# VHH binders against F-box protein At3g56470: the designs that were tried, part 43

Target 1, 367 residues: F-box protein At3g56470, of Arabidopsis thaliana (Mouse-ear cress) (q9lxz3)
Amino acid sequence: MVTRRRSKKKKKTKRKKQSSKEKEKYQTFINLPCDLLQLVISRLPLKDNIRASAVCKTWHEACVSLRVIHTSPWLIYFSKTDDSYELYDPSMQKNCNLHFPELSGFRVCYSKDGWLLMYNPNSYQLLFFNPFTRDCVPMPTLWMAYDQRMAFSCAPTSTSCLLFTVTSVTWNYITIKTYFANAKEWKTSVFKNRLQRNFNTFEQIVFSNGVFYCLTNTGCLALFDPSLNYWNVLPGRPPKRPGSNGCFMTEHQGEIFLIYMYRHMNPTVLKLDLTSFEWAERKTLGGLTIYASALSSESRAEQQKQSGIWNCLCLSVFHGFKRTCIYYKVDEESEVCFKWKKQNPYENIWIMPPLNLIDLPLFDHRI
Short names: E, the ipSAE of ESMFold2; O, the ipSAE of OpenDDE; V2, 0.75 times the mean of E and O plus 0.25 times the DockQ between their complexes.

## First folded at step 24 (VHH; framework vhh_7z1x_3)

Design l2 (from j4 with T99Y; at its last look DockQ between E and O 0.01; V2 from the best seeds 0.00; counts 0 for: pae O 10.8 > 2, placed apart)
Fold by ESMFold2, look of step 24:
Structure l2 (fold): chain B 367 residues (1-367), chain A 124 residues (1-124)
Amino acid sequence: as target 1 above (367 residues)
Amino acid sequence: QVQLVETGGGLVQPGGSLRLSCTASGFTFSSYDMNWVRQAPGKGLEWLSDIRGSSSYTYYADSVKGRFTISRDNAKNTLYLQMNSLQPDDTAVYFCARYDLSGSYFQAPTFDIWGQGTQVTVSS
């Protein structure tokens, strides 16, 4: 814009007068009632919210609270060709492009608590990566088949972090491998296969209330309790829908949801009854917003409508012959389509950003 | 000798009703999800409806939802399709089909056993 040039004399006098007006302006904002302050702050983009949080203690608490309320999961895209990565915030409809040379040769397996679990199929290396801090936590090597799913229970900064995968299914047995935090090696456990097919695979894994829930390609739901080293096949099965391309499974506050679609038409949402283990279709999300991709999902309950993403499914999917991110309102049976970069769904994963972004490498004001 | 045999096709006027039956033999009928599929002249196959082996869940294509009703009688090894409010574009050969249990519940349905089909013609 080529502005903001002045003489030294004029600059000093204007700076003093400007400083007095800025003090009066800040005093006016700092004295606003809390609900009016929250309204003003709710209108700010993230970068301005971070800057506003430095004004005073009252503003800091309001900004952080509204940041949590407005914060949604981000979609991260992994380029196959140039190690570039896109982070997309659907609530603000903003993205940024980053380069993570640490992840060269890795594919994404799972995300939880702001961490990615990454696997290199050439070296068999596993690592946790936090794209917001760039922290890496390497894990012991393990060979994995291409379709093999792996999940973890919590952030690797916790001593309770546990990795879980099913490595084989035979006629009589299943084999599970787990890795606990600072263990010497992977633990192998073998259980009787109560699934009736020799070639069962696990399509979805979520961790909830201390246990891993595993959904098979045959619609069976199994449970692994790592604290008991216990495996069980649960009795309920979801209703079948023709033409599904796979499914998404997520949890929210102990509730388990399954989402599937036929030719990208009208996604179906099911909720597991944890008493009967039967699946029941939901015609409404009751204020819950679910963000789903092939490898992970996130959810949040919204107190107020924001950016048009509330009480809906946000899906990173292929829709017809177009590849897009679709926001679908279940109770209206309507699609709100955002034409955001066409993607292969196996190249995307949802991740939750941390609250305090101002000191992270992504938001360093020097770059 | 697994077999599916459709009956009940014929000519009907627009707005009319027709009931199709499909008798199964040679397999445990109640263990399989059963389906109706149609093929209009010069068109590909169109999936219409699915019913679970237990009869507890039914699913319909949008084109027939509210007009067609799938049901089964596991004691008689028979699948039914009640078709109401028929229109000329419902003219097709109607097949019953057994869902292939070797497929994934979350993949496009595949059907391993088909009937010969029954013709339904809707014309004035």
Scores: ipSAE 0.011, ipTM 0.229, lowest interface PAE 9.4, mean pLDDT 72
Fold by OpenDDE, look of step 24:
Formats: structure tokens, sequence, C-alpha cells
Structure l2 (fold): chain B 367 residues (1-367), chain A 124 residues (1-124)
């Protein structure tokens, strides 16, 4: 009976000594210079990054700092045929395949703050979807035309989230629908149509400082103030017609930019003067990177020079660009083409990833 | 008295057709653009179609394009909506409405005159 107790104690002591020796081995790296530590940690898969963050305070800080790395928008490709989604990180040039069977029959309408606005034309269902968390926020049903544009003001997790769409443009009237977060129903507003009569469709919608700005295919800019229930057509027009699918509008910190490109031409960047409501050409982005897609565009001031992508346009699909993703440096007038897939302009959208990528079930490296 | 009165609503099977009428009184019907609007249960108002004082210009919401036809008989002060290929989703109260043309272009005007509505139910 005495001999069996000694063997169990030795196994416990050996396991404790092995665990202590493994801890001691990791302690030898505690004194790594911060730069080297970051370099090492940058090579770790997320799972190991999380583990590494438990080692010590210095490692924790280094690990967390590197987890914040993906501040650039990702491109989502959504197939019409197989309910498959593909994520592309342009900074890392990595692809990830996603499957969302819950979104079968849905189309992407808009993207902002890491959320997708999804619409099912068969069921008239509208919902917010977070592709990173798979969270879903349903909304009241709405019939939408195939070319009808929608936008929302902020993440649906905010009580201030507002959806906006123009449901009808007739000879005499414009019909607007808005949905406020947690509302029971859509609010309908009808205005007199002041647009030019020649086939005006709304192509781009952005929200800025409480106002929705709507750009038509003819370059006419209109605004809707939900708080005032006010609609107006602004006098300013781009110098040239941006053409269908050739223009992108984005907002950054209260500034509104328009990007348009003609076939075989360099992209032109315009900035809206909010006083005169005139468009002025910009030869520089001032450190801003714009990620443009047909449905919505994202903008980011890159703080970290690390990605080499700053002060540039990232264009997913232009009719003139052979349907490839391109980086265009506005200041240098230089283009770098990244071939991804031949895509329909309406089959991709930029989306902001979450700041904390650790929580992304998507990076389950089981691939 | 200014009034709009809708008629012609009822129960219809999917794929069926219905013709709504709206009779106007108390104003010069031919001088006003007229509208059809519907409200489905639990939903907001949806604009469907308008027609100018002259029958030459008609417009439709995409939801009803190719299925619905708006027309008017100014001599009879009557607005019509021919509805074909009706679907369950077309179940709603249908209203005839006059737009207030005196309002500002920049403010959301309301339709100044409404009918009481007529119920359309599409069910098997």
Amino acid sequence: as target 1 above (367 residues)
Amino acid sequence: QVQLVETGGGLVQPGGSLRLSCTASGFTFSSYDMNWVRQAPGKGLEWLSDIRGSSSYTYYADSVKGRFTISRDNAKNTLYLQMNSLQPDDTAVYFCARYDLSGSYFQAPTFDIWGQGTQVTVSS
C-alpha cells in the first residue's frame, strides 16, 4: 500500500516541475526588446497571441497592440449563386471564405460601422447583419426596387441609428422612408420633385452630421434632414457627369468626397464645400484613404504608416478598371492593381472590421 | 364639400384582378394630380401611383409597375386603379389622395384630401 502513494507523488511533482520549466522557458523571453517582441507576436496566430497575452504585462500590452492591427476596411464579395461570402483584407492580402446560410436570398444594400444592411426581395425582409459576429437585427418589412438605394446613419446597436431610402421618384413627388431604431414602422415623407426630369436615380447616399446626402446618376446632389423633415436639391454639380457605376461618395468627419472615374482616366476626387455646396477638385487626400464600392464607401485616416496604404483610393470595381481592385495614389498619380476577382460592381462592398479581431469567430484557423 | 370616395374593394384570389374607383367632389378634379396610396396591416403608408390632371402622365411605384394601371375620367370626376396579378402582399386599405400643391417644395407636404379607403384582400 505504501509504494503506490510514492508513485503518485512523483508524477505530480514531475508535472509541476515540467509546468514550472515551461514557465521558466517562457520567462527567458520576457526581456526581449519591445520591437522584437512585437515582431515575434506578430507572427503568432490569434490563438497563440491570446495565450501570449497571459504571460506578463509587457507581453499582454504587445499582444493587445497587435490585435488592433486591422483597422482597414475589408472587402466582402457576395455571390449570387451559392450564398458564399468572401472576405478580403487588402492590408494582409488574405482571403477568408464565409458561409451565411441565414442570408440565403438576401442582397447587400449598404455597409457602415461593421454592419451590413441586407434585403430579401422575395420576402421583403430587411435586416442588419454583422458578418463578424453573425448578429442580426431585423427591421420592419419594406418593398424595395432592385436599384433602390438605402443607407443608415450608424451601427444598429445605437439608439440613434436611422435608416433612409427614397422609395419613389415620380414626375411630381419624391417619397422618402425613414426608420428610427426601435420604431414600430417606417415613417413616410413626401416632397415635391425638383430634380431634372431626365431619368434621375439615386446612386450614392451618405450620412453626415445628421443629414443624408443623395447623389443622382446625373450628378445632382440632394439632402434630407430627418430632424427637420426637410428635403432640398443643392445647386452644385460635378464638372462632368460621373456616369453610372463610375462614382463613389463617402463621408469623413463631416467632409463629403466624390470620386469618379472615366474609362482609361485617373480617378478624380472632389470635395463638397458645405457652404456653397459646390464641388472642388482635390489633388490630395490629406492622409485619408478611401475605400470605394458601388453600394457604399468607407474612409479612414490611417495613423499607422505600417500598411504602406495611406493617402490613396482603394477601388473595388470600376467599369473602366476591368473589375479589379486597384489602389490609386492621388498625390503621386500612380496606380497599383491587385487582381482579385472579376466582380459585378454590386457584388462587393467594403466593411469595417471590428477593432478586436480576437473575438472574430471567422479567424478560427481551422482552415 | 370637398370629398373623395373610394369604391371597388373586396376579396380576390391570388392572380386575380380588381378595379378601384375614386369619385371626387367639391373641387375641380382635372386641375389636380391624383394619387393612390395603400396601407397594409401593420405597415406604413405606401404610395402606389399618381396621374396628372391630364391623363397623359402616369407614374408607378416599382412594387406595382406592370400590374397596376392608374387612369382618370375628368368628365366623371373619377380616378381609377386597375389592379392585375394581385398577390397576398397587395392586401391593404387603398386610398385615393389629392396632393396639396400649395405647399413648399422643401417641406414634407401632406396629401390634403383623402378618401376613407377601400379594403382589398387577396387570399386563397
Scores: ipSAE 0.006, ipTM 0.226, lowest interface PAE 10.8, mean pLDDT 81
ESMFold2 (binder alone), look of step 24: mean pLDDT 84; pTM 0.848

Design l3 (from j4 with S102K; at its last look DockQ between E and O 0.11; V2 from the best seeds 0.00; counts 0 for: pae O 7.3 > 2, placed apart)
Fold by ESMFold2, look of step 24:
Structure l3 (fold): chain B 367 residues (1-367), chain A 124 residues (1-124)
Amino acid sequence: as target 1 above (367 residues)
Amino acid sequence: QVQLVETGGGLVQPGGSLRLSCTASGFTFSSYDMNWVRQAPGKGLEWLSDIRGSSSYTYYADSVKGRFTISRDNAKNTLYLQMNSLQPDDTAVYFCARTDLKGSYFQAPTFDIWGQGTQVTVSS
């Protein structure tokens, strides 16, 4: 249904006689694409832009506060035919096309904190990529099966960053590989298979409260505690056990959520009770907005009234053989189609922009 | 006794219009998303459009968006496809298809019940 009103970009007035691109104060913009800088600046209202340019210290404090309030996830798509990617800010209805040929042949494994974990299945190369800063952090190679998932605990700039994957499940054993930042090689750990059936694959992984939670294709939830090198299968099961690739799992402030949308039902949100490990259905999001994508999910509890994207599920779904994004308001049982420039991507991925992009000094607005 | 029967195919001139119907029987029609799919001579299947069981939401392939309109009448158990601005490359057998309820919207759909198809030919 095409009932959602699209917001218009504000018309801007520019003076032709002045350019701020040669000012020495803007040398801190090195290594940032111009289009990303213009997107960050376009988020500020004119009054705040004028105030911030007059008082730099006061501007930085206000921008940090506004960063938490105004920032929402963006969508990213990696082109199949060239070495470009597209970023889209749905709150401003603006996109950027960027080129990065070093990522040719890579696919996304996981998204967290503005970073993507990228994998090349032909060379077995792994790297972290930040699409906003274009920073890359290479990781040791690892062979991964086609349906194998990998996750990480935090940004690769942290010494606490840990990569995690389950490499095999047999009748007797489950094999886990981990990699800590600055380690020489991958660590392999083998545990007794506590799953009741040998045909389990792990489809959803989130990191929360110091541990990785792993959901199998059969609805079993397991955890891995890296500090204790401990693996266990938790007792709870979802009331209606979701099938493989039919759900998303996400974390928000220590709480674990499971979202599924089978074709015979509306989207369903479950919350894990961390004491009993039982799943409970939620009939409301309570102001939480959840952004679900194929390999990872983002969440936000703050109000974003300007875009109309608030207190809803933002889902990447298939209609026919096309992937699209929709907004679903659980408490209203209603759907609003989210429109973005689509060229039938295999995957649209939600990613949080870094908060420090808003702290960059302002320059004159062009475009 | 689950059946889908297409009608309304035929010969049209380029730029012409045609309305296809698909009558459903043997199942609760309003519970299922319904689809139109076509197969041109010597080609594979091409998904064209779907409509939610409630008839509130419709979706289209890029190749037909703006020219084709899917609709349904749940009281008559009938699915429709209004095709406007037809061109020779729209020549195909057109099928209605029922989306399998066992899948999810997070995966590509599968179709568990198909009609026999109706021929649409666009030529001068």
Scores: ipSAE 0.149, ipTM 0.590, lowest interface PAE 4.3, mean pLDDT 73
Fold by OpenDDE, look of step 24:
Structure l3 (fold): chain B 367 residues (1-367), chain A 124 residues (1-124)
Amino acid sequence: as target 1 above (367 residues)
Amino acid sequence: QVQLVETGGGLVQPGGSLRLSCTASGFTFSSYDMNWVRQAPGKGLEWLSDIRGSSSYTYYADSVKGRFTISRDNAKNTLYLQMNSLQPDDTAVYFCARTDLKGSYFQAPTFDIWGQGTQVTVSS
């Protein structure tokens, strides 16, 4: 009778060792760089995403972050004269008034990943601000011209966050400043100016695949690779001469789009060929919705037809001398004018809301 | 000296036609977008039409679309506005204006050079 007890103990030890080896194998995936993990998880179907979320806390966070109910961007209105901010959700057609006394004297410079880049021209202070959480991330001071554009690569909560700006354009030289997350100082790089001498100002900046793309008011495209400390002016120009009309540049999944509207014409959508660096006109957005503003633009692939906003451009534009916001369906060549507040292009910006909107104290659910 | 000079204004009956001219001097005319703007009595400035430097693109305000035609002769440094089917509401001072090259994509078009204007009166 004694012999049967020994066999059960060996099976338990093998299961524990297998569980420990399986844990060790899972531990090897825990060490994936966050970017790679996100890339892998982004490719998983929802069912597998859910499974992956059970692996570890890091995976869980990554999976949940990617389960992102792609909420449509919100529009923030900000006054130059007062410290009042208004959030508008176009999907729900809801407005929320916000007050940020901590941002007194600050102007909005850029928006990405739910964060605002804020600048105070009087104090030369620069900070990231999350309007939903009221979190602030200060940066080293920087003097900026009024028309100087600045962009950042991702949320400042990421260690990979990089700020970029062109601080000076002279006849001979371009001066670029970059700031890496947690750096003590701005890095300054100087390059030879190869731009055509026609009053070039940088008006649009987007980050894509490690590179900053900068569009001038004359339609010249330049790129800066921070990793290589490399600057170049690309040969491609939009087929139509850029005029004194709205031009918006946006990035989506490595693709760069240029939207421009000249007076009363329909918006034109161009896509950059990253091989030839030429712009090609697109007659369809392929399910993409672009939310364009003067300072920054957002893009979303709408999976769910819920908002009725599919293959649509949401633009804050000048129509003649009138300031208006329009929805334009590229495929149908149809325009819907929304009676939005007459807005200065520099007094509004699209922002990505957080995924957990339910917890946002911002909307008095008392309706 | 950079200058724009409008001509061709006058009195016309309703339903009539008029052709305005604007002569440019002191700058490379073909390098600039040109505009027609009007100001009616007691009203603000109204943009009517523009034409690109290359003459390839023309744009019109809804108020004049189908009735007015903007054109240019770069060899003569002259901008034109053909106005057809004129109505009393078209009574205004008409200005030729050069688009400011320093303008931003994100701003309403600005004009850096203006003519003195020419009076157009549509009356029975």
Scores: ipSAE 0.017, ipTM 0.312, lowest interface PAE 7.3, mean pLDDT 81
ESMFold2 (binder alone), look of step 24: mean pLDDT 86; pTM 0.876

Design l4 (from j4 with S54Y; at its last look DockQ between E and O 0.22; V2 from the best seeds 0.00; counts 0 for: pae E 9.1 > 2, grease 26.4 > 24.2, SAP .711 > .668, placed apart)
Fold by OpenDDE, look of step 24:
Order: sequence, then structure tokens, then C-alpha cells
Structure l4 (fold): chain B 367 residues (1-367), chain A 124 residues (1-124)
Amino acid sequence: as target 1 above (367 residues)
Amino acid sequence: QVQLVETGGGLVQPGGSLRLSCTASGFTFSSYDMNWVRQAPGKGLEWLSDIRGYSSYTYYADSVKGRFTISRDNAKNTLYLQMNSLQPDDTAVYFCARTDLSGSYFQAPTFDIWGQGTQVTVSS
């Protein structure tokens, strides 16, 4: 009877020693230099990043920091014919189909901070929509022309969220409407029209440091300061008129960029001098990537040069009869094509995904 | 006179290869994006490939990617299409076309100059 007890103790000790050696092997990774840890974590898929974040505080911090870095804007396609939406992540080259029957009859007007501004031309309804959470924030109704542009300052979850649009341009006057979050009604402001006679439409609107910047189809830049209820047309013009060219305006950390693209030429990047209000051509973006779309453009500072998207423009171009998404390297004057579906320039928009993508059932992570 | 002339078409067996040429005249060839387009019997026009005028960038339709190669010789004002691994479904009239530079970024490209086309038949 005594001999059977010794064999069970040896098996328990071997299992404990193997478990301790496996634990010791895992403990050796805890002391990785921060740079190496970040390098390792940067190679992990999001699912594994989340798992890794549970290892220790240092790993958690590294994982979270890298999650923020990997959140590139997504492209959302919206159909005019059906209530279907398609999301595309260019970084992962993944797509998912979404269905939003609640948005039937709505068109996308603008995107910022992960929210879409939606307008129904039949009902004159405006709402904010988060395609990731399906949250909806309704606004007072507003009649809008088809080509009328609208922008907002930040996520509607903020009490500081401000909507802006130019509702009328006459020979003598410009009419601006603004809506503050939780306001009962639109505020209307009227200013003297100082635009040139050949004014047609505002094409691009961005918000920066409390001010809305509005670019016309003729290349005139105007600003509106809501705090001061002040409107002005700036003297500076891009060296080339936008004309029939693609024109995209974006803001990043107080800097304003303008991208011009001819069909057969490389894009040109301009940066606004906020002192002189003149446009200067840039051959580098200082690590910035700009995601350009006709309605709104997103920008992101890339922390990892290794991603290959350093100093890049992400925009759609025609290949034959099909419009596809490309990365254009501004400093190298080179492009990489990402194949995607045929798109209308006005039937897609860049959107920032939430930081916590883990909770989004949107992509079958079964790969 | 502005003109494009395709040559090199013919009958080829499945799995065979063919090289098409398009000679341009009457314009600055190097300044234009050039395209190959085909039309199969009873079908519409299908864009196959383009090559940029100011760059070396080439693009292909999925139907021909990996099999066809577009190239140009600006000194000879000639556009080429190397076609490998030809299949019966590749039977069509092949056209060389110049991209219209007047088009808007927001609009699909148009072609302002076309060749007469060259017949390619892939049959056993």
C-alpha cells in the first residue's frame, strides 16, 4: 500500500514544476524593454492585444497605447437605393456590410469623431448617427439644398458640439445657421456678402480652434467665429483654382491642409499659414496621413513608420471606369492601390472608428 | 491628324500568348494616359488596363491581372499589351484609347481618341 503514494507525489511535483517552468518562461517576457514590448504588441491582432493587456500593468499600458495608434479611419459606403452601408478598413483590407433601416431616405452630409451627420431631403430631418453603436441624436429640422455643405465641431455627445451651415448666399448677404448641442432652435446670422461675383458653392468646411473655415469652389477661404458671431473672407487663395479637380480640406491639431487632385496628375498638398492666410505647398506631411473624401476628410498622426503609411494621402481614384482607394506617398511621389468596390465620390466618407473596436461585432474576427 | 492604330491581333490557341501594339500619331504621346479596352461579341466595352503618361504606374482589371502587361515606348509613340495565358473568353476586339485630360476628378474617365481595334480570337 505504501508504494502507490510515492508515484502520485512525483506526478504532482512534475506537473507543478512544469507549470512553474511555463510560468517562469512567461515571466521572462514581463521584463522586456518598453520598445521591444511595443514592437511585439504592434504585431498582435486586436484580439491578442486585448489578451496581452491582461498580462500586467506594463503590458496593459503598451497594449492600450498601440490600440490608439492602430485606429485608422474607415471608409463607409452608403447606397442611395437601399438602406445598406459598407464599412472598409484599409489597414486590414476588410469590409463589413451594415443595414440601417432607421436611416431610410437619409443622406450623409459630414463625418467627425466617429459620427455621421445625416439629412433626409423629404422630411428635412437632421440627426447625428453613430454607425458603430447605432446611437442617434436628432436635431431641429432644416431645409437644405442638395449641394449645401454642413459641418460640426465635435462629437454630439459633447455639450460643446456646434453645427454650422451656410443656408443662403445672395448678392448682398450671406446667411449662416448654427445649432448648439441641446439648443431648441437654429441660430441665424446674416452678414454682408464679400465673396467675388463668381461664387457658386462652398465645397469644404472644417472646424479648427473654435472657427469654421469654408472653402468655395473658386478657392476663396472664409471663416466664421461662432463665439464672436464674426464672418470674414480671407485674402489668400490656392495657387491653382480647384475647378473641376478634386478638392479636400482637413484639420489636424490646429493646422489646415488642402489637397488638390487632377485626374491625371499627382495630388498637391497645401498648408494654410494662419498668420498670413496664404497657402504653401508641402512635400511632406510630417508623419501625418490624410484620408480624403468629398464631404469630409480625416487626418491621423502615424506613430509607426513601419506601417508604410507615413506621409500618405488616402483617397479614391479612377482605374478605368472603377474608382478605387489608394495610398499616395507625398514625399516619394508613389502610390499603392487597395482594391475596393466601385464608388461614387459622394457616396462614401471617411469615419473614425471607436477606440474600443473590440466590442464591435462588425468584423468577423474568425479569421 | 490625331490617330491610334492597333496591330498584333490574330488567332491563338488557348494558353497561348499575343502581343498587341498601338501606334500613336498627331499628339504628344508621353503626356497622355493610355488604355486598352476590349469588346467581346454581344458584350459591352470592358476596360482592361491603363498606363499613366507622367508616371510608370500601371493598372489592370481583375479579369486580366497577372496575365496581361501594359507598357509603353514614348520614343516610338507606341503602347503595348502583352497577353499571356489567353482563354476563349478573351476573344474580343481590342482597342487602344487615349484618356481625355479634360475630365473632372469626380467623374469617370472618358476616352477622346480610339483606334479602329484589332481582333483577337482564342480558339482551339
Scores: ipSAE 0.418, ipTM 0.706, lowest interface PAE 1.1, mean pLDDT 85
Fold by ESMFold2, look of step 24:
Structure l4 (fold): chain B 367 residues (1-367), chain A 124 residues (1-124)
Amino acid sequence: as target 1 above (367 residues)
Amino acid sequence: QVQLVETGGGLVQPGGSLRLSCTASGFTFSSYDMNWVRQAPGKGLEWLSDIRGYSSYTYYADSVKGRFTISRDNAKNTLYLQMNSLQPDDTAVYFCARTDLSGSYFQAPTFDIWGQGTQVTVSS
């Protein structure tokens, strides 16, 4: 306790002295009006934004705020033939190929908050992987069926991180397994099967507002509330039956979206009404841009005037036999393509890079 | 009856150009993505280019990008392929093909309707 206060007091004293010296030495750079500072920072490339964020607290806060606005998700692809993965930054149109042999035999189960949940179906090993820091966090083993999905609530660095999966669906029962950080083993819960008696697979899982939402291939939506150990099947159905090959589900700030990408229709977005649990088509995203992938979708509020991207679905898809990253405007068909030549688009995953890239081992600043 | 009919093939010298046409009938042409595919003697099928039904967006195989141009005229129900800088290894039967609408843009396309093909021969 006393050590923490001594460290905090020493840091405050050093910060005060350093701030005074920097204020005297660099007054013209630091004392800009807020609007002018935001304009200057907004024009910096990401590399220079990161460097500028180290100047002072005011610049750090401004740089980080604008960095989030200008930072786009990256695409990651794990090779099926070797132990490599590729990162692609669509904003700079640059690839980075990396080897990580410790992940040999693993596949991605879910992505969220810059972390991937990785599973080896031969050894039943489960771990979190951050492709930017290259940190691994092992989890207890678990057998998973070929069509079983798993999700997590937040980064494994948080004490609140919770893993969730539906391990079996029988005619009478549903079995759920959860794992909370620092637990010794998986918790198993069994509930009455309230789904229709037809076969259902859970194709999409998102965590929002403290609960897991689970969508079946037939359009049935269920939720699991881990704080109440509660499972329920919700009444609403989307107007067309979803499937694994043409739809995605994502979450943004408590709102849940379902996205269709079938060739017989234009890409469309449905929004879930969290009161009635009815799905409604949206012809505008209100400036939101959604980055969709099969295992998780990222979302971002975009200003659209500065970035040139607004009100869009951003997708890694086939056009002909070319894989491409495309943008669809929801209120009209407008397509902006970043062509990325890799295998099956379902294996390309959107992932948010960390805001401070310069100190990461992935980016050797000496090159 | 759904049909695709190719025209415009023939013999051309290396470095020359040809324009292929494909006339569609029996379906709503503007609703479908359309493709050009070729088969060289003794070889398998090679997808060349795709053009979307609801937009003018086009996509090309690397082997023809910059030399071939796909286009469509939805009022005439006609698909085109302009082929420039032709070389002997472009010799093939060229097919017009309609993309099957039953899948998604996350799947590689399949083709449910094909034309009879038109021969293109590049030799001196």
Scores: ipSAE 0.104, ipTM 0.517, lowest interface PAE 5.0, mean pLDDT 75
ESMFold2 (binder alone), look of step 24: mean pLDDT 87; pTM 0.878
ESMFold2, look of step 25: ipSAE 0.011; ipTM 0.186
ESMFold2 (binder alone), look of step 25: mean pLDDT 87; pTM 0.876
OpenDDE, look of step 25: ipSAE 0.014; ipTM 0.300

